# Designs tried in a protein design chat: VH-VL binders against Small ribosomal subunit protein uS13 (rpsM). Part 11

Target 1, 118 residues: Small ribosomal subunit protein uS13 (rpsM), of Carsonella ruddii (q05fk2)
Amino acid sequence: MNINICGVLISKKKNIVFGLTKIYGIGYSMSLKICSKIENFKNKKFKDLTNEEKAKIENFINKINVENNLKTIIKENFKKKLNLNSYKSLRHKKKLPCRGQRTKTNAKTRKKMNHEII

## First folded at step 1 (VH-VL)

Design f23 (framework fv_traxivitug)
Fold by ESMFold2-Fast, scan of step 1:
Structure f23 (fold): chain C 118 residues (1-118), chain A 122 residues (1-122), chain B 107 residues (1-107)
Amino acid sequence: as target 1 above (118 residues)
Amino acid sequence: QVQLVESGGTLVQPGGSLRLSCAASGFTFSSYWMTWVRQAPGKGLEWVANIKQDGSEKYYVDSVRGRFTISRDNAKNSLFLQMNSLRPEDTAVYFCARDLDYGDYEGYFDLWGQGTLVTVSS
Amino acid sequence: QSVLTQPPSVSVAPGKTARITCGGDNIGSYSVHWYQQKPGQAPILVVYDDSDRPSGIPERFSGSNSGNTATLTISRVEAGDEADYYCQVWDSSSDYVFGGGTKVTVL
């Protein structure tokens, strides 16, 4: 079976750090920050996640999406005050909380991380 | 230099026991999950068992559960498969393979030994 | 995922493209891996994580995975590509699951 994290299906056998990189907008460094709140995160697989830990991960992802959207709004509003033509530059489609599009994790990156994670 | 070498395959009678060995070299054996995969003559591949880096987790295909035991000795870079209550349908070439499970790769096997033939017959 | 379905055989002319399918319910949600096995030899990994290639595997080998079908594609086929090919996934109910294998013949 797979587990659903913010709309993305991830194999339960997958390590939580690498598995979260399948979620659009979450790279390795961000995944480490998300997982650092979970005990024994470097050795933990999705099959070992409690419902509480899953909720913490999803809440963190939602918070990241909210913060990024707010920063985008602030930057665009500032630019509009300096350049009246900048209103047309806001083409960025805001990401919905826990929607996430499937992004495959490169095995080359996984091999490097596998050797470095202790 | 990186290799796996199986040994121990032989002819055994139904109900008998056999221990297979796999010697690893050229890589940090203790850092990998390890697996046994078998192939009956003229048939396809079938996963048999895998074992975590430190030996704390072991998994088996249903047909061998309770009869086979996977184990490892990290100090000797060796993997084992103890086979008890052998059946004619256990006849196969048994391959030792390096399992890139580690929770990351969703399990695949990037390094294989040449296999050792186990024949279970009267 | 209980069963992965592969065609038992595929024939292809030298220089043409061979396509080997691996069918499974919702297989696009799994990571699919492919192995090549020549007679009397151990399998070798040719594609992993749906579409990645190990070092040493020629670019002629590629993979895809979506919906209910994963595909191994071998372009510009050579005589040396004759082999049995197996797809494989991991599933929580069955652990490692292999397809039945496809014999590729280059004629």
Scores: ipSAE 0.000, ipTM 0.546, lowest interface PAE 14.9, mean pLDDT 79

Design f24 (from f3 with heavy chain D99E Y100S I102F L103W T104S E108D D109E; framework fv_traxivitug)
Fold by ESMFold2-Fast, scan of step 1:
Structure f24 (fold): chain C 118 residues (1-118), chain A 124 residues (1-124), chain B 107 residues (1-107)
Amino acid sequence: as target 1 above (118 residues)
Amino acid sequence: QVQLVESGGTLVQPGGSLRLSCAASGFTFSSYWMTWVRQAPGKGLEWVANIKQDGSEKYYVDSVRGRFTISRDNAKNSLFLQMNSLRPEDTAVYFCARESDFWSGYYDEYFDYWGQGTLVTVSS
Amino acid sequence: QSVLTQPPSVSVAPGKTARITCGGDNIGSYSVHWYQQKPGQAPILVVYDDSDRPSGIPERFSGSNSGNTATLTISRVEAGDEADYYCQVWDSSSDYVFGGGTKVTVL
């Protein structure tokens, strides 16, 4: 049995910390930080996640991906005069691994994600 | 008792405009993404547009971008599609559909409830 | 974003099993959903997240998805299962993509 996290199929039997490292751009350190908000995460497998916990994990990964893409685009824009017209354009360029994610990004979450990435 | 009822479909000339409405009941409308899906006579389903719970994000299929505008009125449990510069190839039954609740599944969005559709015919 | 390919039609005898395929590049990495549509009616969700069924959908409906092919399986087919069936995925480049549809005829 598999679970889909941001477009990546992960065995439901896998520990959530190691399983999230299968997602491109998510290393062990980042996975630990993502999972730190999940109760008893060290012993938890994907099959043990609640719908709310899964949604929070996907939301965080999406925001990390969006933030990283924005940093890259800003650097390119400085060099090549690239214009950023809309969030949807950035999303299409990124080809985000997270699908079906429809969550609002806020300043507090952005600050937290930047600290994790940087 | 989720219900979605579309209205506004009619015959319109190429280049004309039309506004479709969808009346929702039986659920907390303001908590769901909503979508419009169309189907040309004898053809398959084609996604047209969707809108976030609060109206802050809107997405469109390339062929209607700049011509169609999706909007919602959460106080009235209503979804709208404003169609401008209509073309014969826009002729279709237009369905209002509710996207799955983010919390209900561990995968991507699907359309769990659909209205019965309203027919838009664009011809001279 | 993948183009989804379905056979235009499938014929099946009552009581037998119908299999409807949905082909797409690396479709096994997507979540595939299936809709049933009878003439003059709205589509109805019959399978979501590759293999889950909504409340009220008979256990005869099941799904699978791996590699480049997703499959909707209808076991012990009944006359009332005659309809058009559509697969659907979501992708960041194309948003919602539907297959071309498969007409299931029960003869």
Scores: ipSAE 0.000, ipTM 0.540, lowest interface PAE 14.8, mean pLDDT 77

Design f27 (framework fv_traxivitug)
Fold by ESMFold2-Fast, scan of step 1:
Structure f27 (fold): chain C 118 residues (1-118), chain A 128 residues (1-128), chain B 107 residues (1-107)
Amino acid sequence: as target 1 above (118 residues)
Amino acid sequence: QVQLVESGGTLVQPGGSLRLSCAASGFTFSSYWMTWVRQAPGKGLEWVANIKQDGSEKYYVDSVRGRFTISRDNAKNSLFLQMNSLRPEDTAVYFCARGEYYDFWSGYLDYYYGMDVWGQGTLVTVSS
Amino acid sequence: QSVLTQPPSVSVAPGKTARITCGGDNIGSYSVHWYQQKPGQAPILVVYDDSDRPSGIPERFSGSNSGNTATLTISRVEAGDEADYYCQVWDSSSDYVFGGGTKVTVL
């Protein structure tokens, strides 16, 4: 069984530290930093995560600038936040999306097409 | 020793200009976002401006945009705030603070949040 | 209008526990930092990333952050803990937002 973290499917049996390294731009060191905010993270598997802990992990991933190609998104989000600060401050949707999602989806689609041709 | 020291605060007439300086020592200044935070007499902390490690991005609270300019000189470990068209409501103690720590590598960023080092503050009084 | 809402004041007896709240829409998804400020002094970071403590800060200081409320907890309060406390968030846009501050009085 799998859990969806920022559009990436990860086995629920995996330890959360190793499982997050599946996400593009997140290596072991960065995964440790993200997971260190979860109680008992060294022994915790994805199946043991609460919905709150899952959301916390996803928000930390969204805060990490792991992809140069997405720098413009950060700048645009800041401009939008400044224009709406007094009205929409701290809303979840203002946070950066998970950066690996689109790349993973596109890669899977391309591989499927190539398989069919070959 | 990690330290930030502000200077330049003084009495200025409304409509006047003033430049604040912040001298950094004991850490790799060029690796940090830097921040100016102010505090009006008897009031709380208010963020004023942020500047990226290399100076390429600058952000301001709406009330000072177009009037204040944040800048840095990484070779001299110094942060600046140029204040123009000063108003009585700009009267405050101005603190410089070391902001988020960013390590940039091939699209990977290592950072933490929180301002862990602050200067002592410099008082700016705008009155006639 | 405040973006982050803190109670203006909290009174606590020595040796008891003080709790300071910081309210914000979906604040539990942000990293919250807490600062202590005494009159005439610069702020000092006492809790960062919701619940972590800088070196030199006593274990009596702890934090939590969930849903719409973050909380700074000061256990076994001492007279020296009397100060103003501010919460602060930073999201991925490099924008700092401070709460209005809470005056903690030890009496």
Scores: ipSAE 0.000, ipTM 0.537, lowest interface PAE 14.6, mean pLDDT 76

Design f29 (framework fv_traxivitug)
Fold by ESMFold2-Fast, scan of step 1:
Structure f29 (fold): chain C 118 residues (1-118), chain A 123 residues (1-123), chain B 107 residues (1-107)
Amino acid sequence: as target 1 above (118 residues)
Amino acid sequence: QVQLVESGGTLVQPGGSLRLSCAASGFTFSSYWMTWVRQAPGKGLEWVANIKQDGSEKYYVDSVRGRFTISRDNAKNSLFLQMNSLRPEDTAVYFCAREGYDYEWGSYDFDYWGQGTLVTVSS
Amino acid sequence: QSVLTQPPSVSVAPGKTARITCGGDNIGSYSVHWYQQKPGQAPILVVYDDSDRPSGIPERFSGSNSGNTATLTISRVEAGDEADYYCQVWDSSSDYVFGGGTKVTVL
């Protein structure tokens, strides 16, 4: 009945867009962006995913998690630069990637609007 | 407009050294991973090296590891490739390229390329 | 070590459809990007992330990627489409991998 996506158990009966919102850090808009790369995603349920489509979804989630971790690190490093008495915590909220091929930490933006602003 | 301009390519003898430069403009250089890609005469594209936004991470294709060093100067919007112990098989046009990024999707493509600079390693 | 296989050449008549394949083990799980390179020029990104087009690239360029084969499709081919085409993926174990390239000739 359930499929494992990046360590999260999701019902196979669920539509892929709504099901991915169960994963921490993925809201509806982000899920739509992930799923838009899957053919017929609006009508597709997890039970209908091919192994290739599942791997593709997991790769996108890994990339998003890596980018979110990078942005968190950048923010924390910038804050530390402003305070010479800052403390280094041994506990950090690090999101770990799930199975996938892509683990680069690059932040990405490819909106057409960016070309017009620049 | 995004522009990348390579320079430094010339004829050099085997075992020699050469430094390539890439001048970037039209974007926030310090926000992008940068890459060198080469193309031997009449051959296909081959990735050579890339460097993280802040210069803290560098990666190389096996054949150049230990011989080439990628670096950047974010204050000057410049990318460099120091090439040591050059071999005839390093003969190629060397392209400077920007790794595209998409915060939401990501792609690790090369969205802008310079025109290249020719390096010839021969006696 | 991952290798991307492209046919060395593809010939197509004007107005017809050209299909350029990029073969790789489980390539459908990767994001595939496609570049066009004309003689003496730098490559230009024509398709990224399997099927997306940069601004300025005509709609007749499209991409797909599933299983072991990614495909760049050029519909209603024009003489100006003659070029070498390269596929590319990022593979964490092999970094950036390019296909061998396909020369498209419009006859």
Scores: ipSAE 0.000, ipTM 0.546, lowest interface PAE 14.1, mean pLDDT 78

Design f3 (framework fv_traxivitug)
Fold by ESMFold2-Fast, scan of step 1:
Structure f3 (fold): chain C 118 residues (1-118), chain A 124 residues (1-124), chain B 107 residues (1-107)
Amino acid sequence: as target 1 above (118 residues)
Amino acid sequence: QVQLVESGGTLVQPGGSLRLSCAASGFTFSSYWMTWVRQAPGKGLEWVANIKQDGSEKYYVDSVRGRFTISRDNAKNSLFLQMNSLRPEDTAVYFCARDYDILTGYYEDYFDYWGQGTLVTVSS
Amino acid sequence: QSVLTQPPSVSVAPGKTARITCGGDNIGSYSVHWYQQKPGQAPILVVYDDSDRPSGIPERFSGSNSGNTATLTISRVEAGDEADYYCQVWDSSSDYVFGGGTKVTVL
């Protein structure tokens, strides 16, 4: 059986730390960071997640995706202002927010996305 | 060390105007959203307004919209609140606060540093 | 989230545990933050993102958040913990929302 996390299907049998690394843009260190807020996370599998824990994980992933996108925009603006020709070419990757059952679970993500308009 | 120091609070007549200032030091002011929060005597905390790093976006609680204007001067590390058409219900200690981000120091949903506040009294 | 409900006051004996609740519809889906305010002073952040502590805040302070109730727990209460405590969330319609505050008295 599978669980859907931010559009990615992950086996419910997987440990939550290792399973989140399957999501594009999330490495092992970031997965540890996300899961550290879940009780007993080192031993917890997706089948044992509550709806609230799932929502918190999705919300944090959305927040990280928004933050990474914002960092990319800020780096480009800094380059433009200071005319730093040594900057490497960067590829912008826009990540869509995770879909949630409750509108309010995405409120913070929507607020940050709105503030990225330049 | 992060410091926020408010000034400008005084006694003002109803219908009057007042400008509050907040002097920031110990961090890169231009990288943070900044916020004003107020507290009426003996009452709880109420968010008033916040402002984006570059001043391009501003948000206000309904009760002050159209009367108060938040602004900043990044070259001087200063935050301002221009208060017009003051009412007795605006009487409060006004706090300057920094919006914290664990990763970047940008817009967040909690306040990690607060100033000591400046008292505004609106009375005849 | 339009309203966060806190008890007006909580009394606790020194060395015992104080629990301060913050009630809100589906509050478990929000990140809850807690501030301590002593008389005549600015608030200070004591717990953020439901259960994390800022540097310098003793481990006696802890938080939890699920369903319709978030809780700030202060273990081994000291006289210096006597203060007003406020919970806070953010949502898209109300921006920053604070609870009404709870006065903790150490008897």
Scores: ipSAE 0.000, ipTM 0.551, lowest interface PAE 14.0, mean pLDDT 78

Design f30 (framework fv_traxivitug)
Fold by ESMFold2-Fast, scan of step 1:
Structure f30 (fold): chain C 118 residues (1-118), chain A 123 residues (1-123), chain B 107 residues (1-107)
Amino acid sequence: as target 1 above (118 residues)
Amino acid sequence: QVQLVESGGTLVQPGGSLRLSCAASGFTFSSYWMTWVRQAPGKGLEWVANIKQDGSEKYYVDSVRGRFTISRDNAKNSLFLQMNSLRPEDTAVYFCARDTAMVEDYYYYMDVWGQGTLVTVSS
Amino acid sequence: QSVLTQPPSVSVAPGKTARITCGGDNIGSYSVHWYQQKPGQAPILVVYDDSDRPSGIPERFSGSNSGNTATLTISRVEAGDEADYYCQVWDSSSDYVFGGGTKVTVL
C-alpha cells in the first residue's frame, strides 16, 4: 500500500510529483526537479517506480539535504558565527541518509577518515 | 569571465620534482573545491587530487598518494600541485578544474577547466 | 564502480543522431556527467546530473541514465561535434571515475 521514501510513508497510488511534496522541505517546484529525472514522470505513480528509480529519487533528496547543510556552514563561516565545530556536528547529527547518499556524500566522509587532513 | 590558467609543466627526469600552478579569475575562488585531472598522451582523463575550499581536506588517487601534494592560496586565487618522486607514467597534460561540490547543484563534477600544462617525465 | 565502459569510437553522418553509451554496474543509481574534448583542447562539460545542460550547450545534446547504461545523445550532428566524449561518475572506492572515452567521427 505504501512506499518508504527517506523515512516518509507515501501511498503507492499517488502521482510521484505530488507525493514527494509530503516530504518535509520539498515543495512543488523542488518535487518537479526531482521527478524530472524519471522517465514519463507526469503520468507515473509510486506503484510504477522501479527500485532503481526509487534510488534516484532518494539520492537527489539526500543531495538537497547535504547542499542545504553546506550552505548553512558557508554562511556561518562568512559571518564568523560558527561556534564550536559546527561542520563536524552537522555531519554526525544528520538523520540516516537514504540508500543512494551513502555513495555520494557519506563516502566522502568515510574517505576523510583514511586521508590525512593537512 | 571565469578562467583557470595552468603553468609549470616541463621536462623532468625520473625521481625529480616539479610544482604546477593554476591561476583562477572571474569567480570567488575561496568558495570552491578545486581539482587536478591529468591525461597521458593519447589516453583518457584521470582524476589526480582535490582540495576543500579552506585547504583542510585533500584527496588523492592511489598512484600519487605520498608523492603529490595539493595546496591552495586563497589570497592569491592560486592552486598548486607539488609533484615529488616523478615516474615516467606521470607523463601527462595536467588540468586545473573547478569542482561543483559547494554550489547549488552539489554533484561532484568539473564545470570549468584550464587549458592544461604538459609534464614529461623522461627515462 | 572502478570501471566505466565506453565504445572506443562511433561514426555518424551529418544531420543524423549519435549515441554514446557508458556502461557500469548499477550506473543508474549514480549521477553521470559528460565531457567533450577536441584535440589539443581542455574538456568542456556538455551534460551533468544525467540529463541537464550547462548554459551555452546546444539542445542537441541530451542524456539519460538507467540500469547499467548511461547514454549521451547528440541529435542533428554537425561537423563541429567531432571530438572525444567522456562519461564520469563519483564512486566511493575510486572517487572520480572517468570512462575510457569515445571518439565521435562525423563522416
Scores: ipSAE 0.000, ipTM 0.540, lowest interface PAE 18.2, mean pLDDT 78

Design f32 (from f3 with heavy chain D99E Y100F I102S L103S T104G G105Y Y107W E108D D109E D112Q Y113H; framework fv_traxivitug)
Fold by ESMFold2-Fast, scan of step 1:
Structure f32 (fold): chain C 118 residues (1-118), chain A 124 residues (1-124), chain B 107 residues (1-107)
Amino acid sequence: as target 1 above (118 residues)
Amino acid sequence: QVQLVESGGTLVQPGGSLRLSCAASGFTFSSYWMTWVRQAPGKGLEWVANIKQDGSEKYYVDSVRGRFTISRDNAKNSLFLQMNSLRPEDTAVYFCAREFDSSGYYWDEYFQHWGQGTLVTVSS
Amino acid sequence: QSVLTQPPSVSVAPGKTARITCGGDNIGSYSVHWYQQKPGQAPILVVYDDSDRPSGIPERFSGSNSGNTATLTISRVEAGDEADYYCQVWDSSSDYVFGGGTKVTVL
């Protein structure tokens, strides 16, 4: 049997973290962030998901989709402004590399899951 | 079609070292998590170590942590297990196994394809 | 959760049904996978995700998982089904956990 999560059918027998990666645009890291709001998420299957937990997952996915849509609109509007504003549309603002961030050398590295969420 | 062939198993003295190899063919090796599972004579199966597709993540059973190192060479379709400070209780047939993973991004919880194994005997 | 309990052996007559249990606290919350191993051979996956079968595995093999017990069911048993069977789960605390194995003998 399947469960419908935001229009995607996922086997109820799948672990919730891995099952959500079936949804377009959701990779392992994003799925882990979504599922971190569910108690005991690492060992939970969709068949054990409560209606409240399902709603929480769906709400988070919807928020992600809204954010992605907004980013797309902003990008398209920016491109449109560049194209309308300048015959020099090929002269883009140069993107400089950002400064690096310190790597946490004492972070837990165990199992196939990100331990920062646990 | 999918084939995994282990090699390197032999008799070694306690405290010695040994490197096992697994040659993979019939699938895109770089797209799968790979694992080593062992079986002591007359005993059951025991997971030993896993490695992510790109080698960036490695996990071990507690009893071998710090002594064994799993690695892979995707250009050569090969998986390795470097075994140091070997103990008599490490005596087992060591199997190379492929985790089921069609996406290339995450692991699955089971092992669909196994090699025939290579016997490691640790004794004086 | 770190230990899976299987009966050491099960005897079944040809054509009858064999049931192999795998016990674990709240095992119904895990995905249970089953392997068949014949003497001198590598294990083969016969059931995964509680009840799904890989291509090439006969429909005689089925599985279930609820509460504290998962079960591998082999219907219409044949002599060729004689083997050791192992259950397996993934647990965040223990990584991969295998049951002790059940020897199925067809008499």
Scores: ipSAE 0.006, ipTM 0.547, lowest interface PAE 13.6, mean pLDDT 78

Design f5 (from f3 with heavy chain I102Y L103V T104W Y106S Y110A Y113I; framework fv_traxivitug)
Fold by ESMFold2-Fast, scan of step 1:
Parts: structure tokens; sequence; C-alpha cells
Structure f5 (fold): chain C 118 residues (1-118), chain A 124 residues (1-124), chain B 107 residues (1-107)
């Protein structure tokens, strides 16, 4: 009934675009980018995902998390060189290969990708 | 406590106009997409239009596009359907229904709360 | 999905199982929702996302969806289950599509 994506349990009944928004750090726009490499992603549910497609999705999520972690390190180092940093200037959580659920910023839970571009 | 109440349904002549209202209470109206669904006498359900929680996106079934306009007033917890160039085939009970909770998430693509409906009759 | 096909009526004896089908090309790739409507009343959501139940809906209601057919199953049918039942999907091309409805008679 559920599928595990990067440590997050998601119902196999959910559309892959909206289901991925349950993963921390992944909003609707990022989910669309991740899913755009999967054929027929607009109408595809997790139950219809092949093992290869699942692996591709997980690899993209890990790559995004690595890129975001690197950007954070670069920004912090730059601020240190400018002597703008203080213990209170930055608040962040430890970066992991995969992230948990996002709430309150969830996109409309529909297969309407067109709603992103009006 | 969660409730939707439609009003405005009446007898209208073909080619006429009518505005339907839906009053929402018991939930955060401003976070939900809202929809209108109609049902002709003795027939099935037909989706008519829906509107994003902030009013920025609106969608219509082909048969009413250009004639009907969906709108909302979040300060008053109200949903509206302006119906122009009415035709006999628009005769139906019009239901206001709650769609997706954009902020918190809810039932995907399903309508979990419905009003009692308001009857619109288009006849001479 | 441009069209969802439901049988116009289903008859079932009290205590038995009623099955209402919803046919559509590749409907198994869509999320199917089911509504119950009693005469003179608004519809209520009884099953969503193929097989999940909203709070307050008895476990006698269940659903499935695969291939070209989705099914609403009502086990241990009661007189109060007599109603019209509608399936519904969302599609990017057609938005919301409802089936024609099935009248369930408990006899």
Amino acid sequence: as target 1 above (118 residues)
Amino acid sequence: QVQLVESGGTLVQPGGSLRLSCAASGFTFSSYWMTWVRQAPGKGLEWVANIKQDGSEKYYVDSVRGRFTISRDNAKNSLFLQMNSLRPEDTAVYFCARDYDYVWGSYEDAFDIWGQGTLVTVSS
Amino acid sequence: QSVLTQPPSVSVAPGKTARITCGGDNIGSYSVHWYQQKPGQAPILVVYDDSDRPSGIPERFSGSNSGNTATLTISRVEAGDEADYYCQVWDSSSDYVFGGGTKVTVL
C-alpha cells in the first residue's frame, strides 16, 4: 500500500508529482523537475512506477540534497570571509540524503501541472 | 459545523442572467479550492467550474466557458457563480462543494463537503 | 478520461454484497472517488483514492481500481445504503469526470 522513497512512506495511490512533495525540501516546482524525466508522469501513480524509475527519482533527490548542502557551505564560508557571520546569523538542519514531509506549503493536490504556469 | 449553503436559484428565461451564492462556515474558506457541480432533474452529476483558494486560477467545463464566471470573496467566506446567456439545458440543481485544501492538504481531487443545492430553472 | 461507464442499476438483498463498477480506458492509472446520493439530498464522499474511506464511513464500503475497471463494494448491505452511487476521476484534459450513476436497490 505504501512505497518507501528516501525513508518517507508514501501511499502507492498518490500521483508521483504530489507524493514527492511529502519529502522535506521538495516543493511542487522541484517535484515537477524530478518527475519530468519519467514518461507519462502527469498521470502516473507510485503503484505504476518501475524499479528503475523509482531509483532514478531517489538519485535525483540525493543529487539535489548534495547541491543544496554545497551551496549552503559556500554561502557560509563567504559570510565568514566578510566577517558578517555570528552564531545567530544562520539556522539550519543537518543535511541528509533524503528529506521528510513538507506541510503548509503543499501545492494543490492535482494532476494539473498547467497550474504552475498560467 | 462545517457547512456550505447555496442560494440564488430561481426561474429565468432563456438568454437571461443569474448569480448564485454559496456561504461557507466552520472551516478556513481561504485555504480551499472551491467548485460548482450541477445535476439536471433526474440525471447525474456534472462538474461546472472550480477556483483556486486565492482566486488566481479558474477552470470551466466546455459547455459553460465564456458564459459562466466563478468568483470568490474570502473576507466574506463566499463563493459565486455568475451565469449569463442561460439555456434550457442549464436547468439543474447547482451544488457548491469543497475541493482541495491548498495549505494543509486534503482528499486529492475529491469533494468532501457539499451544500444542499439551489435549483435553477431556465424556461419561458 | 472522457467517459466513465456505470451500470444504471444494481439490486441486492439485505446482508449481501453489492458491487458497482466504473469502466474507463486505463482507469487504473487514475484516482477514483465514489459518492453516495440519496433522494433529495446532496452527495457524500464514501471512498476516495480508489480504496480509502473518509472518517465516519462504515468499513462495509471499500473500493478497488485496476486496468479498465474500478469497483465500489458494499458488504453486508443495509436498507439505508439504497441510493445512487457515482464514480469520479480527475484528468488534466477533461478536469472532473463523473460516471452516469448507479441506482442501488435493496430488496
Scores: ipSAE 0.000, ipTM 0.555, lowest interface PAE 15.8, mean pLDDT 79

Design f6 (framework fv_traxivitug)
Fold by ESMFold2-Fast, scan of step 1:
Structure f6 (fold): chain C 118 residues (1-118), chain A 122 residues (1-122), chain B 107 residues (1-107)
Amino acid sequence: as target 1 above (118 residues)
Amino acid sequence: QVQLVESGGTLVQPGGSLRLSCAASGFTFSSYWMTWVRQAPGKGLEWVANIKQDGSEKYYVDSVRGRFTISRDNAKNSLFLQMNSLRPEDTAVYFCARDLGYSYGYDYFDYWGQGTLVTVSS
Amino acid sequence: QSVLTQPPSVSVAPGKTARITCGGDNIGSYSVHWYQQKPGQAPILVVYDDSDRPSGIPERFSGSNSGNTATLTISRVEAGDEADYYCQVWDSSSDYVFGGGTKVTVL
């Protein structure tokens, strides 16, 4: 019995703080920060997560993954020398979500909102 | 004690340029993402741009992309916003704010400066 | 989150409770932050991460966030609480999104 968090399968019986450390790039300190978004997180197991709480965790992980992804791309760009597409690539990958999260629709709506607040 | 002090706001002609400054004190400036947020007269808050701790990443709201440039000087604890090709709709109070950003996993603005008024009008 | 909906105004009597809502599709999956702005002043953070308070903010301020609605609650309202209040989230697609603001009038 497993739950999928950002592509990683974690036992539903595991405490959310310790379970999130199974995800690449998330250590204990970062897991505590993520889980602090969830009510009663110290005693909560993945089996007790609501869909809303799961999405909140995934959104937070997405922010962390965005930063890690940017660092990786910057290093690759220097190694590969010329990359005229680097800014678009970095921006695009920065917004890569965990599975199930809304993405591009929000960006398009924000553009429309900017026109409306003139 | 955290303090952010903006300066540089003034009246400018449409199509003109202006540089805003924000002087930071009371914290390790180089450890935080920094942000500019604006507010048009009688309107709400609108995020403009943010910049990573080391200045390597910069993001902008679509309406200013290509016209505005955010930058920082960590040795001087200063944040800047270079505004080019100014339009009447850029008229606003511009606030400097400390942003916890991606590095900390938080995304709220815990301290704000008092703001500096930019008026774009003939 | 592409848009956050706040009522334009809320009126409350001194000593009563004011509730300011922030509506958004599945907003409960985001962390919501709240700012208070008094006339001619900079915004100040009053609630962050749905329900946490910064040091120096009175216990009268509290927050909640579930489903499609986040709420800022101000109990035992004082005249000095009269201000504009803004909710805010961050989304991977939209970056920082602010609500339109709610003017709280203490009558």
Scores: ipSAE 0.006, ipTM 0.585, lowest interface PAE 11.8, mean pLDDT 79

